# VHH binders against Probable E3 ubiquitin-protein ligase RZFP34 (RZFP34): the designs that were tried, part 11

Target 1, 302 residues: Probable E3 ubiquitin-protein ligase RZFP34 (RZFP34), of Oryza sativa subsp. japonica (Rice) (q5jl96)
Amino acid sequence: MGAMDVQLESTAVQHGQAKINVEEHALVSLLSDEKYATEKTEDVDPDDYEKLEEGIMQYGCAHYRRRCRIRAPCCNEIFDCRHCHNETKNSIKIDAVKRHELPRHEVQQVICSLCGTEQEVRQVCISCGVCMGKYFCEVCKLFDDDVSKQQYHCNGCGICRIGGKENFFHCSKCGCCYSIVLKNSHACVEGAMHHDCPICFEYLFESTNDVSVLPCGHTIHVKCLREMEEHCQFACPLCSKSVCDMSKAWERLDEELATISDTCDNKMVRILCNDCGATSEVQFHLIAHKCQKCKSYNTRQI

## First folded at step 4 (VHH)

Design s07 (framework vhh_3k1k_2)
Fold by ESMFold2-Fast, scan of step 4:
Structure s07 (fold): chain B 302 residues (1-302), chain A 123 residues (1-123)
Amino acid sequence: as target 1 above (302 residues)
Amino acid sequence: QVQLVESGGALVQPGGSLRLSCAASGFTFSSYGMRWYRQAPGKEREWVAGISYSGSYTSYEDSVKGRFTISRDDARNTVYLQMNSLKPEDTAVYYCARDKYSSAAEYRSFDYWGQGTQVTVSS
């Protein structure tokens, strides 16, 4: 049947968006160090200050600019960062028995990129005095010279995030930091951020790609939501509820169905609404069936 | 005890079609997304296709889009890969894998893999 598919017009719809960032650390200024944190700018030794900033932004990997490498506690090998380790050791290209992730919180040793000294995790090299990362989190063991990311540590998430602490809040039910604009205005779903994106299968909790919080409270990447919409898929992959406010699309569909007469006046079907959960008994239509309670066409025959 | 068993691999001529099956056991199949990977001789294993646990959404590697279709039958605990318009470049061992969806934020996370099924596309 060529009339079984109907294309809805795009709508300007409100939906939530959460910005989730992987392995960002709680902000620790160079001035938080006991030697430097209590000194005024005019009292700072110029030689010590210059040494702290030596090589800033010039070292590291594709994931982080930093002036140290880490010794992985799981395999005793040296890597530039947790992602570099996992790309090598937790890849599908490696035998399952040998695959493993680097446990960020268990890292105990770092190697200064400027002088090569291996030492206990700390922000400033014990040997040469260089700052090994402008942003440093002792909890997550992460170093990052790129402070424009506005990194902070979230105790609720147990990891560092980017975007500025003041711009986000931790939702304990959803299990992640969401944009402050979603505070008290999003549907909470337990563990909503602790699953893989159903479209691209990337784990959402630690994803660096923008994540959308749907009206139902479930989460997917913004790019994946766009892909769904381009293929006229407007139902949440996890619960089947509409991914946006469909009111205008439903009004348009009302008008189109009013002009289509491939309908049996005495044939009734029972439907379940994916949006409100109500059941209705409605006249059969070839194209779509409308929920009597919430007026959604996101329904299925039962 | 998680097990994945692939079947359906065969020798076919270019332009032909095959349907691969992966029978799953030892876990709640309907709760996990499923994926297909392949590995050609002398090449690294590459991802081919994925299907969400609900079956509503699928994804594909660019080289197979429009030619391959992934689907699932939760009543039979089976995931399928329908391969059309096969090319010699599709010659590989095809592996079924369980998505890590329900593994939570564990210290380690890894996919469960089947033994593979050989597909050869040759005249």
Scores: ipSAE 0.000, ipTM 0.110, lowest interface PAE 18.9, mean pLDDT 75

Design s08 (from g20 with D99L K100G G103S Y105A A106E E107Y Y108R R109S S110T; framework vhh_3k1k_2)
Fold by ESMFold2-Fast, scan of step 4:
Structure s08 (fold): chain B 302 residues (1-302), chain A 124 residues (1-124)
Amino acid sequence: as target 1 above (302 residues)
Amino acid sequence: QVQLVESGGALVQPGGSLRLSCAASGFTFSSYGMRWYRQAPGKEREWVAGISYSGSYTSYEDSVKGRFTISRDDARNTVYLQMNSLKPEDTAVYYCARLGYSSAAEYRSTFDYWGQGTQVTVSS
């Protein structure tokens, strides 16, 4: 992965094992330059070729560049995309009984942005012959002219991802896609992405905000992890294991504690290490207790 | 908002006794260990006494051991320092301090939330 990882949002390693961009992704377009050139040499009329690319990157919304709109099966109204629907129909300003999300897999109709023809979901308009999205996923009903996102569909996740299929793998136990560099080195937690962030309570699997995977395997928004660190909280909210390599911090604490004696009559206490699970008997100290096995100060008295 | 307010400082004769109090607010008092420090004019702030969050363990600087007693009342969110057999050398501003964390998971290199201090003067 190397330098390539740094340039892709969904491949960055940050504040743990990996940073995941969970914004909707999609499969590589069937209208790649290579296929388009092949079609051109296989009896494709030059006028048909020009029509396919008409309006590319010129239509869509803030979320996607695309040459179609979606008819929402849940309310029979037309929207530019799933996010545009949810901003209007799934907001606190809407009566709670009328709030709903667009079920992407149930979308059956699209409207061509160039000719206005409503039709069954397909990549190329049946009426005018324009490509409605250079990237197209039939499963997710996703159209996007911006192929620089390197979108792909993950059958295991059931949704489209960004960052290139070759750069990610699906972990069936965790229920999500991680950077390929983590394939044999991440901590597996069942359903790690199919829950709410423990700090802000937003559902993580479909979140558009960057998500970090902690060394323990639990997941949290990158912003929420930064908030914890700004408040000197370095333990996972779900399992209490350290959120990063604390070895240098523990060495500094050893040095500081060596100058302070907060014990009375050499009293011993029993501790449990949150990082390695070992129990130890150590001399009581007012500030912190060190695990004898892993040397972590992330411990509790039992 | 974390607040520590020390009180009880006074002018006392050598050999006298005095009890200092520190009222805490803005945090779960029973989850934190507490300390007393003192600072004489032109000197570094020095540690005097400490008490664990449970109240079961206490520690003292050698020069005050046997003369001072630290205690806590979690129902009143207050830590106390009972000072007996006071000496002129005990003259200082006394400060209450909270541990920078309630557990080792909340690592900090120092005690935080110092109070405003209370002046103790031992003089004839």
Scores: ipSAE 0.010, ipTM 0.224, lowest interface PAE 9.8, mean pLDDT 76

Design s09 (from g20 with D99M K100D G103T Y105A A106E E107Y Y108G; framework vhh_3k1k_2)
Fold by ESMFold2-Fast, scan of step 4:
Structure s09 (fold): chain B 302 residues (1-302), chain A 124 residues (1-124)
Amino acid sequence: as target 1 above (302 residues)
Amino acid sequence: QVQLVESGGALVQPGGSLRLSCAASGFTFSSYGMRWYRQAPGKEREWVAGISYSGSYTSYEDSVKGRFTISRDDARNTVYLQMNSLKPEDTAVYYCARMDYSTAAEYGRSFDYWGQGTQVTVSS
């Protein structure tokens, strides 16, 4: 006697779908209009202003458009970016004793891509006056000319995010930036974003894939939630609470169980409800047991 | 009774290959994700690789990516770890574990069911 699952009518996930635009490697601060205005107001020569924007979007690597390279503090070698370093030095093909990641917070030196001058981390080259990254983060020490990403630094996350500051908020309990539509309308779980996705095992905090906040407050990729639904899985992988409002599915299950009149034992079993936490004693049934408190079929025998 | 039995561990030279197997019984194998862990002498047990219940998603610790491949055969209730380009630092006892998604709700904490382990030694 294995568990015989009654085919439930699928319900749409109404709660907890949010787009989290995370670009971990784009840890940047915008060179503001005020800075450009200040440069202009301080009688900056038009040729000096032109120099600031010389080569914009024309330099960098596959990961970033930027006008500088970095000196890695861990190995004293020059790389285009942290990812270029890690692909070379933290590769699976490198001997384990030599593998290491670049500690971005310890980067102290950059090399201008236009004039070759090595210097302390700063946005504008001390030698030639070029802007080395249109967006620059002094905390994260990163440069990016591609401002279409709408990058901003989140003090709560300690890293930069993409998608525009006004479209997101930092939730201190969940430990990440969520879409503004979830502000005051989500369940908070301590550190909910500082875990691996339970389906694909990718670390969620720095993931570039869309993430859903479930009604229980736990987090999972949108694509992984859809995969669960396609396989008739409607319980949170971490806490077993239902991933959406199941009331219509439970009504359907009531109807289907009513048509199966002779599969009930006279035996009583004790159940635990995953949705409300209540325990109750109900008649044994081959298919499913209903919580007497909240009416959920998301229950287990104990 | 949940049982996980690892096998396939051996002594191999650096650059060699091994395939580890984990035979599962006592539960509905296709309903659970599976993981491999390893523990070297004097070190903490570390996660190596994981595969989802559907087999559609796999994940690896950074030091083994591209060298190790996790797979599963639900008809045989078995999870595999194919290890290529083995290095001396891969020397450890390898453990198979079941991912219990419901453990936190039932017991108030998360934990995995573990096998007895299989020894892998990489040396010349």
Scores: ipSAE 0.000, ipTM 0.118, lowest interface PAE 16.7, mean pLDDT 75

Design s10 (from g20 with D99L K100G G103Y Y105A A106E E107P Y108T; framework vhh_3k1k_2)
Fold by ESMFold2-Fast, scan of step 4:
Structure s10 (fold): chain B 302 residues (1-302), chain A 124 residues (1-124)
Amino acid sequence: as target 1 above (302 residues)
Amino acid sequence: QVQLVESGGALVQPGGSLRLSCAASGFTFSSYGMRWYRQAPGKEREWVAGISYSGSYTSYEDSVKGRFTISRDDARNTVYLQMNSLKPEDTAVYYCARLGYSYAAEPTRSFDYWGQGTQVTVSS
């Protein structure tokens, strides 16, 4: 037994009101997710409808199903998508001076995959009338036939997201879209999502890996949080606050410290609590010091 | 890296049965609801079935209700779709998806393509 036997909770959970249970909340979220936007091509002339859908899901690359290629404004070369460009041009194998990423918002020209016509960015080919991407965002220049991703443009994020607009909200302080379930149930930290993960150094805002919002409001990949927990590290790398509810672990420490003799019984030390910020004067102990205000053992001698 | 890998699709005769599987990795599977979608040739993708993160709530598209059953095994990070009494109209590529964190549709760094789909064909 001990503090290390305590299971950690990495997901922020709304404790709710007396009669609201977590299952009811989850069901409401799932039902909301089943709402779909009407297909924007629905009002098209039936005689032209067949052409719009020609080749759907049959073109593109490993990254995207789409019926166009893009002309990169940075190097004037044609690529299937931004990732195809970056794999070739922003690789460690390329001389650092020549490495570059494709600036998505600056794309001006696309090439239709069915008729080969190069043209200004638009959803429907000016020459052959095919839809070049069933999902299309004029701001991000994104084309994607795979609408099961439920893509949407978030004005607050300035980029396209997946999972359905109705299932997420933009948190202006954290700087990202979170599940609607987390609205008013997470701590907000200014720009929490506009930084690198403190463990793996991947930029969080555009990450495809799951991110956890810690009780302190700082953000970290779920996999990186698990790695910390496996190494018995329970303090936020950025602010040192506890990453989960440690109350049961602190109760176990109370029992352990009660049975261990304090060899410096009358020696006092000043401590700072990492969890509540309070300073206090407590009796010295060889193992740990307890905050007098919040009862946390996540403290340091000052 | 987040990955969803569908499997179990096959050619079956009308009235047959199939069990589709979706193996998930790179995220805390037990914290997210899961869904199945399908897309027939020349048709739009449509939602088929959904299951809550706890498994306590399930939902189905009307045309499959009573014939299909969605389930999950959190110990194996897998969601299943049991399909019974299959009809020619069920012919499609089947995809799974999750809900929770809103990933960038076009991230700055390379991403793993997930939800490759599994082909189900119902014909004599």
Scores: ipSAE 0.000, ipTM 0.270, lowest interface PAE 12.8, mean pLDDT 74

Design s11 (from g20 with D99V K100T G103Y Y105A A106E E107G Y108T S110Y; framework vhh_3k1k_2)
Fold by ESMFold2-Fast, scan of step 4:
Structure s11 (fold): chain B 302 residues (1-302), chain A 124 residues (1-124)
Amino acid sequence: as target 1 above (302 residues)
Amino acid sequence: QVQLVESGGALVQPGGSLRLSCAASGFTFSSYGMRWYRQAPGKEREWVAGISYSGSYTSYEDSVKGRFTISRDDARNTVYLQMNSLKPEDTAVYYCARVTYSYAAEGTRYFDYWGQGTQVTVSS
């Protein structure tokens, strides 16, 4: 599992609220030479090469292109992949006592999509000689013809990841593979990736949706972070710290508050700063209260 | 279309310095992390340095740490790699890449390289 960085920019402050624009990474095609860099097989007999590559990218499901199906050890039924199994067997439509996920590491049998032969897990069909998946992991029992994903097995995570081993590192404290650019420069939170998203409740460690690492070290889906921001929620659901650098928004709020009279109520209130943890005594204001230590408006009255 | 144009590669003596530049277009530059990779003849591309979208986090491959510095100028849509104390082992084509990947394992992702790269040769 990799982490994606999303940049937030404040564009305006209106009536005590900050407008923040979020920019996200877009999907683009990989270059063809990069796509084939990891596909070169050495020591292949030229007469056997055509059979190995027969049907490449032409078989599989919506989740993976590959030339085999799997026998699920949990229910003895055949599925195209782990996700196809879980869509059928771990669905809300299934009685809770019968719901189950496919244990990927326990898969022992695969069925060749070209010749139909059921056999022990292996990359090349014992009967017809076709390669059942260009990427193959014997630990995860994963087959995938789309090697442009640059799949690799992370021993620390215990599962296959995408994006190239050289682009990620395993953080043992956070419990996941993060982008290499975060190595030695991120906030570590114990088990940050081994929990459910606080907004949608999907388990993050194996999620196929983009996940953001917040400045506080907690993790959340990028789409869920956007949903929070569209509802003017800029505090981490788990620790209440700001989800991005709000300094520009706080500066704009200073300007806005300076133009709005708050003299109708001269009460003092005690506040707790969610960003720095400091307590302050400040004059009551209808819109917001500023921490006197760190200057954040992410505060609550106590 | 996303486009990255590398420049600054040259032939230098061991111990010399070079600054590589990468001009970006076709996307909101400030929203993306950037990386430098290199590829020596007969080898796969390897990661050299990376910088987060905010510029607050940088990381380096161990063999270049202390010698190379990555930086970015969001106003100019440019990422830089300052290379000091160059060694013959640094000889490679250097590629600028946009960080364009998501989640890992069983999901969809992307990873881009642009241009021909820029050739750096370190020899006597």
Scores: ipSAE 0.000, ipTM 0.119, lowest interface PAE 17.2, mean pLDDT 75

Design s12 (from g20 with D99L K100D S102A G103S Y105E A106Y E107T Y108R R109G; framework vhh_3k1k_2)
Fold by ESMFold2-Fast, scan of step 4:
Structure s12 (fold): chain B 302 residues (1-302), chain A 124 residues (1-124)
Amino acid sequence: as target 1 above (302 residues)
Amino acid sequence: QVQLVESGGALVQPGGSLRLSCAASGFTFSSYGMRWYRQAPGKEREWVAGISYSGSYTSYEDSVKGRFTISRDDARNTVYLQMNSLKPEDTAVYYCARLDYASAEYTRGSFDYWGQGTQVTVSS
């Protein structure tokens, strides 16, 4: 169950969606060193001190504001972050043989953006004492000044997530953190999040795009589900079960089929229902066949 | 009209190999992703493998990973499914489908453009 009270025309299929954004964090003061604070504030106006802090917060990349770069263990090159590495080294523009992702847990060295000192991964520079990121996760090697993301480390996922630990839970069977509203109210499919999106083929576990848990338990990007719905595709690409409550659509089909003149053979056909798994024998029809058990038209002739 | 014609299905021994082909016509093949599905006797249809329109990305159902390989030849308008280390559980009719949302015919109870299918039987 990944949706509640969903209407066919509604985008409410996103209700209870799982966020699988890959983030890492640790809560800590940016300027935790008293020595560093003293050097910045001694005989300095409060306004000048605030401007100095703003200047320090300008370091980083489009993905993370922080005061360090990382040395990639896979290629020994320096990047601002894991995403910067992957945009350069793991894109479709790179020859397949040379494509690779940064193994974040294996990062051993960082370079302080203020003093240039290369050193073992740590939150506070060993040389100049600056905090290299307000959020820091030693496991994932993540530095990020944007505390509004409410990042946290999930031991079950082995990576950091965003959105606040109180708003999510780890489902060990599905293999990912889901919104708390899905707790005890979703269909569990073993490893559902350790899978590629069946529409765009992006790996879901490490995706930064929102993911929806379908009623069947399979997972798909919210944007890909919307694309399917916009083009009147309502069956799960993996198991063919309906992606939402189709009751209104089935009622409409009942009415339309009742007004169509029978020009079919008096043949009976055997059908398999994709929604409930039952088999039935029904009269052949050119448009659609209705499951006798669950009343779904999501059926196939066998 | 969109047409997909599967071929290559046969009776094989467990551990054997088969290559399925799907010849496409009636649309610009290179602009669409392609998928393989299968349906075993008395079971619901299940997704097996998919390949992006560019051929750069492929994806597989977990039970076939490492055994099956999907590929495409845009010059021949054909998608292939190479099946190795076949098991009795792989016995099914295999269907080729175009990954297409723009022209979906919802009211036919079909959510994809399917071919006629090709029977694969794995038994001794």
Scores: ipSAE 0.000, ipTM 0.202, lowest interface PAE 11.6, mean pLDDT 75

Design s13 (from g20 with D99Q K100T S102T G103A Y105D A106Y E107S Y108R R109T S110G; framework vhh_3k1k_2)
Fold by ESMFold2-Fast, scan of step 4:
Formats: structure tokens, sequence, C-alpha cells
Structure s13 (fold): chain B 302 residues (1-302), chain A 124 residues (1-124)
């Protein structure tokens, strides 16, 4: 608050990670890499095994390395990937009436980049036997030779994520995948990821930037949270609750306030605590007022 | 030059205690959440415990809840795993891991950077 002009010794912020799906780095799955290794390589003759790996990492676009292109079911045109389609068809430069996104789950046809054969979505080309994507998700119709992204499919989100399934969990109430460190320890807010960042106003659900979950359950970009901290702002922009454990800062305020000369006014004021919601009547102080219930100085006069 | 170095693994008797340490270097430690994983012979790698970058949130795999405690010391760039009431089933190589906040930090291991591990053996 404006009354707090103290540089806090502890700036430990309670947060977690949520991965937002829009870019290549957020649209990957590990589910079918195991499927490829088990179902396709097991019965392959040693002489044909080399064909599976032909051209790996050599084909694709700026978004994905892959050995196929897709036929868009929405416009019947061929694109390297969903993002290539959307850059052409869902751009601000396109008339709003004609703008559309590629419906990933409805893709039924792919074209092998090595032999040119158009065929039903599958990992291994029916004609030439090449693997069209080292990572393959049959649900999202996603192919990616760059398995270092540790792609996996989240059934709860209905889309592929990056970063390894063991590192994330799906929170059904929040509607997104969070870092495993938040499992059973975060404040749940319905649809927390389906709103704009309160600092930069970018829509969070479709953001490619890392998102943090505050102790109050509201969500904000990690970068924007750091910006708040640099400007000594420790209250959530949406609900005013403290963004981190302030107990040490409150102890320091107790000491500072004890050294300030009391106002000759000796006035009582009514306050509302932003952290616990309690109202209380306290003696007027020039700098800050302490909640009698939770001991927070994150209060306002009412 | 991100490096994670685990230590503290040893042979202990059932019911014993052990403290694992993970020394981190090459990045701003206080900006990242840290995790412990383990892998027993013939099993897939399993997440054990995690701590947020602020230290305010901790989470544990169900089989270790109440027995293990994760903590961090940002001044020393170190994360700890205090293991109490150890069981033979806890025998594994324990790995420390750091999660990146951006796709640009991807390594060959993907989103996380991993250490070499430290062996914990629980036997009579």
Amino acid sequence: as target 1 above (302 residues)
Amino acid sequence: QVQLVESGGALVQPGGSLRLSCAASGFTFSSYGMRWYRQAPGKEREWVAGISYSGSYTSYEDSVKGRFTISRDDARNTVYLQMNSLKPEDTAVYYCARQTYTAADYSRTGFDYWGQGTQVTVSS
C-alpha cells in the first residue's frame, strides 16, 4: 500500500507455473512417442528400420520439425502446421468474416514430406514407411521431431503440453495444467486462466508467456508479477490480497510504528482488512493500521 | 552452465533418517521452483517432492507424505530433502531438478535441468 515505503528484506512470492497453449512450445505431447516405439519399430525388419528415421529434423516449418503437411478441414488447403494456417487465415490483416482457426481435432488427412502420399492421419507413412513425426498425438493430430520439448497430451485440457507430464498436473477447477509443486497446495479459482493479465492486459489462456498463480488464486504473468515487486506493489490487482507471505514485513512495521510519535488527535478509525475481510476499530496512525484479527497491515480506512 | 549436484545418499537401516542436498549453480536460484525425483531399478522415474521458488508451497507424492520434508536455502543456492522413517521401498537414485520458466531454456532433457543423482539404499 501507499503507506508502506519500506524496502522488504524478504520478497518471497507464493506462485506456481501454468503452461498456456498457443505456440509450438505449448502444443506438444509425449503419449504417442511411446506408441511409435512400441507399435511400429517392434515388427520392422532391420533393413527397413533406417527408413523410419530418414529425414528426421530436416522438414517442416519455423514452428515444427516434421515430415508431413496437413490438409486443413476448414478450407481444404495444405499447410505445414496449425500455426502456419492461422498466420494466413486468422490474421488481423484478413477480413473478420473470413478469419478462422484450424480445428486441430478435425484434421483427417496428412501429406508425407518424403514421398508426397496423402493419407489418413497416422505416425508412419503407409506408402514409404518413414516416421512423419517422432512425437505424434492422434488426438491433437500433432507431429514433432523435436522430442527435447518433452511433449505430452493432457486429457483434461484436451490439448498437448510441453515440459514433461511428471512435472505438471491438471486442475479441473482452474481449467489448466499447473506445475506439480502446486498440487494440493494452491488456492483454486474457477476459470482462473480465462481472463486478462491485470498488468499487461494480454489474455492469459492463450498467452505464450509463463503465468503464476497467486496465493489468492488469481493469475498473472511471471514477468508482470516481478514488475509489481520492483515497484514495491504487493497487493493483488484484482482482489487486493497480499501476493506473498508478509509476516516479516509486518513485524518490521510493528517496530517502525513504535518509534513514530503519536498524533495529538488521538482519533479512532474503522478499517477493513484486505487479507482476511474483517473490520475493526483502531487508533489512528500516520503510516499504517493493523488488522486486529489477522495482524496484517494490508488494510484500508472505511 | 546450469549445474545441479546431489549429495547425501547412503545405506541406512529401515526406520532411519537421511538428508539429501542439491547444490545449484549457473542460474538465479531464487527464481525457480525445485523438485526431487527418484528412480528405482526397473521402474520409471517418479516425482517425490517439490517446492515453489518462494518456498511457500510444497507438495509430496502420497507414499512419502508425513515422512519427507523439502526445503530450500536461497542464500546457499541449495534445496534439501529430509527423509524420515525410511522404508526398503524408498531405495532409489534420487535426482534434483529445476524447472525453466521459458521454452527458450529447453535442454536435451526438455523443460527440467537434472543432476546426476545420489543413491539411497534402505536395507537391514
Scores: ipSAE 0.000, ipTM 0.195, lowest interface PAE 17.4, mean pLDDT 74

Design s14 (framework vhh_3k1k_2)
Fold by ESMFold2-Fast, scan of step 4:
Structure s14 (fold): chain B 302 residues (1-302), chain A 123 residues (1-123)
Amino acid sequence: as target 1 above (302 residues)
Amino acid sequence: QVQLVESGGALVQPGGSLRLSCAASGFTFSSYGMRWYRQAPGKEREWVAGISYSGSYTSYEDSVKGRFTISRDDARNTVYLQMNSLKPEDTAVYYCARLSYSASDYGREFDYWGQGTQVTVSS
């Protein structure tokens, strides 16, 4: 086996020229429906403050700690949250004709978990005075007692994000919030986050699963990217560009090809490089063709 | 599931001939080039012969050129290696593999080859 026994890193960062690396902390973390909200308790007296905090962190579902449920405008049924609705109504296990997502911005009614009063969306229960969610977004209709998520509402995205507004910026071209470290170092692709994941088909813009931005600018779940790598798939499903730095893999291929005289009749073939888009005429080889411009083996004969 | 199953290996006398076969399944055989490799005891694996997806182009390692012939039968999803004028130096386990056009596919070559078939050339 020789050189083929050398361990190659599938994901890598070159210091000084950092590229997207899924082994680092998620470059994009999308917990949809969350925004930072200033607590308004200074507007009430001390006894009312006690009531506001009653039951904090003790109600809700697996997705959110909150003191209310929502009435879904699409089916008039009550759910603990948008995700609970979508797990029931928008599952791949349900007939396509009957699948639907809860339109978060159209939610008009909530039910207080402490007193049971159904009412128009608002942070503080009109009947019993409890705060139904310490973080509250009136636009997204989101309630969450777990403020450690550092939720905030992005006007550009039109939805809530996590991780603190100071740590992210809105990229108008990509259509989402990225970590500030990506401000001058990501490939911008128009609407990159407004697509379904090519592996699992979940809509990425509103996904609660971690999403990676590939070197090409297209986006995919971190979990799905890992599954691709486990199956030796290193090309973007949407544009065919390499999903990580392949330099070590290309060096290994160069070395292996040097031990093999695997060419026929000096025939020239025309290739298209998936990584740089260049076309070139190269000598025919049975195994692989190297791009003359960028040196990638991610090429195809045309 | 992609599978490649080699057969035809045997003990032969120097100067003898042998035909190896590789039966392929789990992929569109006619769309891929195929290769033969061999590995002798205590030595690195080496490439022996290759054939393009169309069958129009073949290539050989210098030491086997003129003695070995690679061919394919797409109707039977099989690639062959006809070995003539065998020498003791040809003694090895012979493996077939699906040709890859990218590094990711090339890495799967070992996922698409079997245990091989033993060829022994001795007097």
Scores: ipSAE 0.011, ipTM 0.224, lowest interface PAE 9.5, mean pLDDT 76

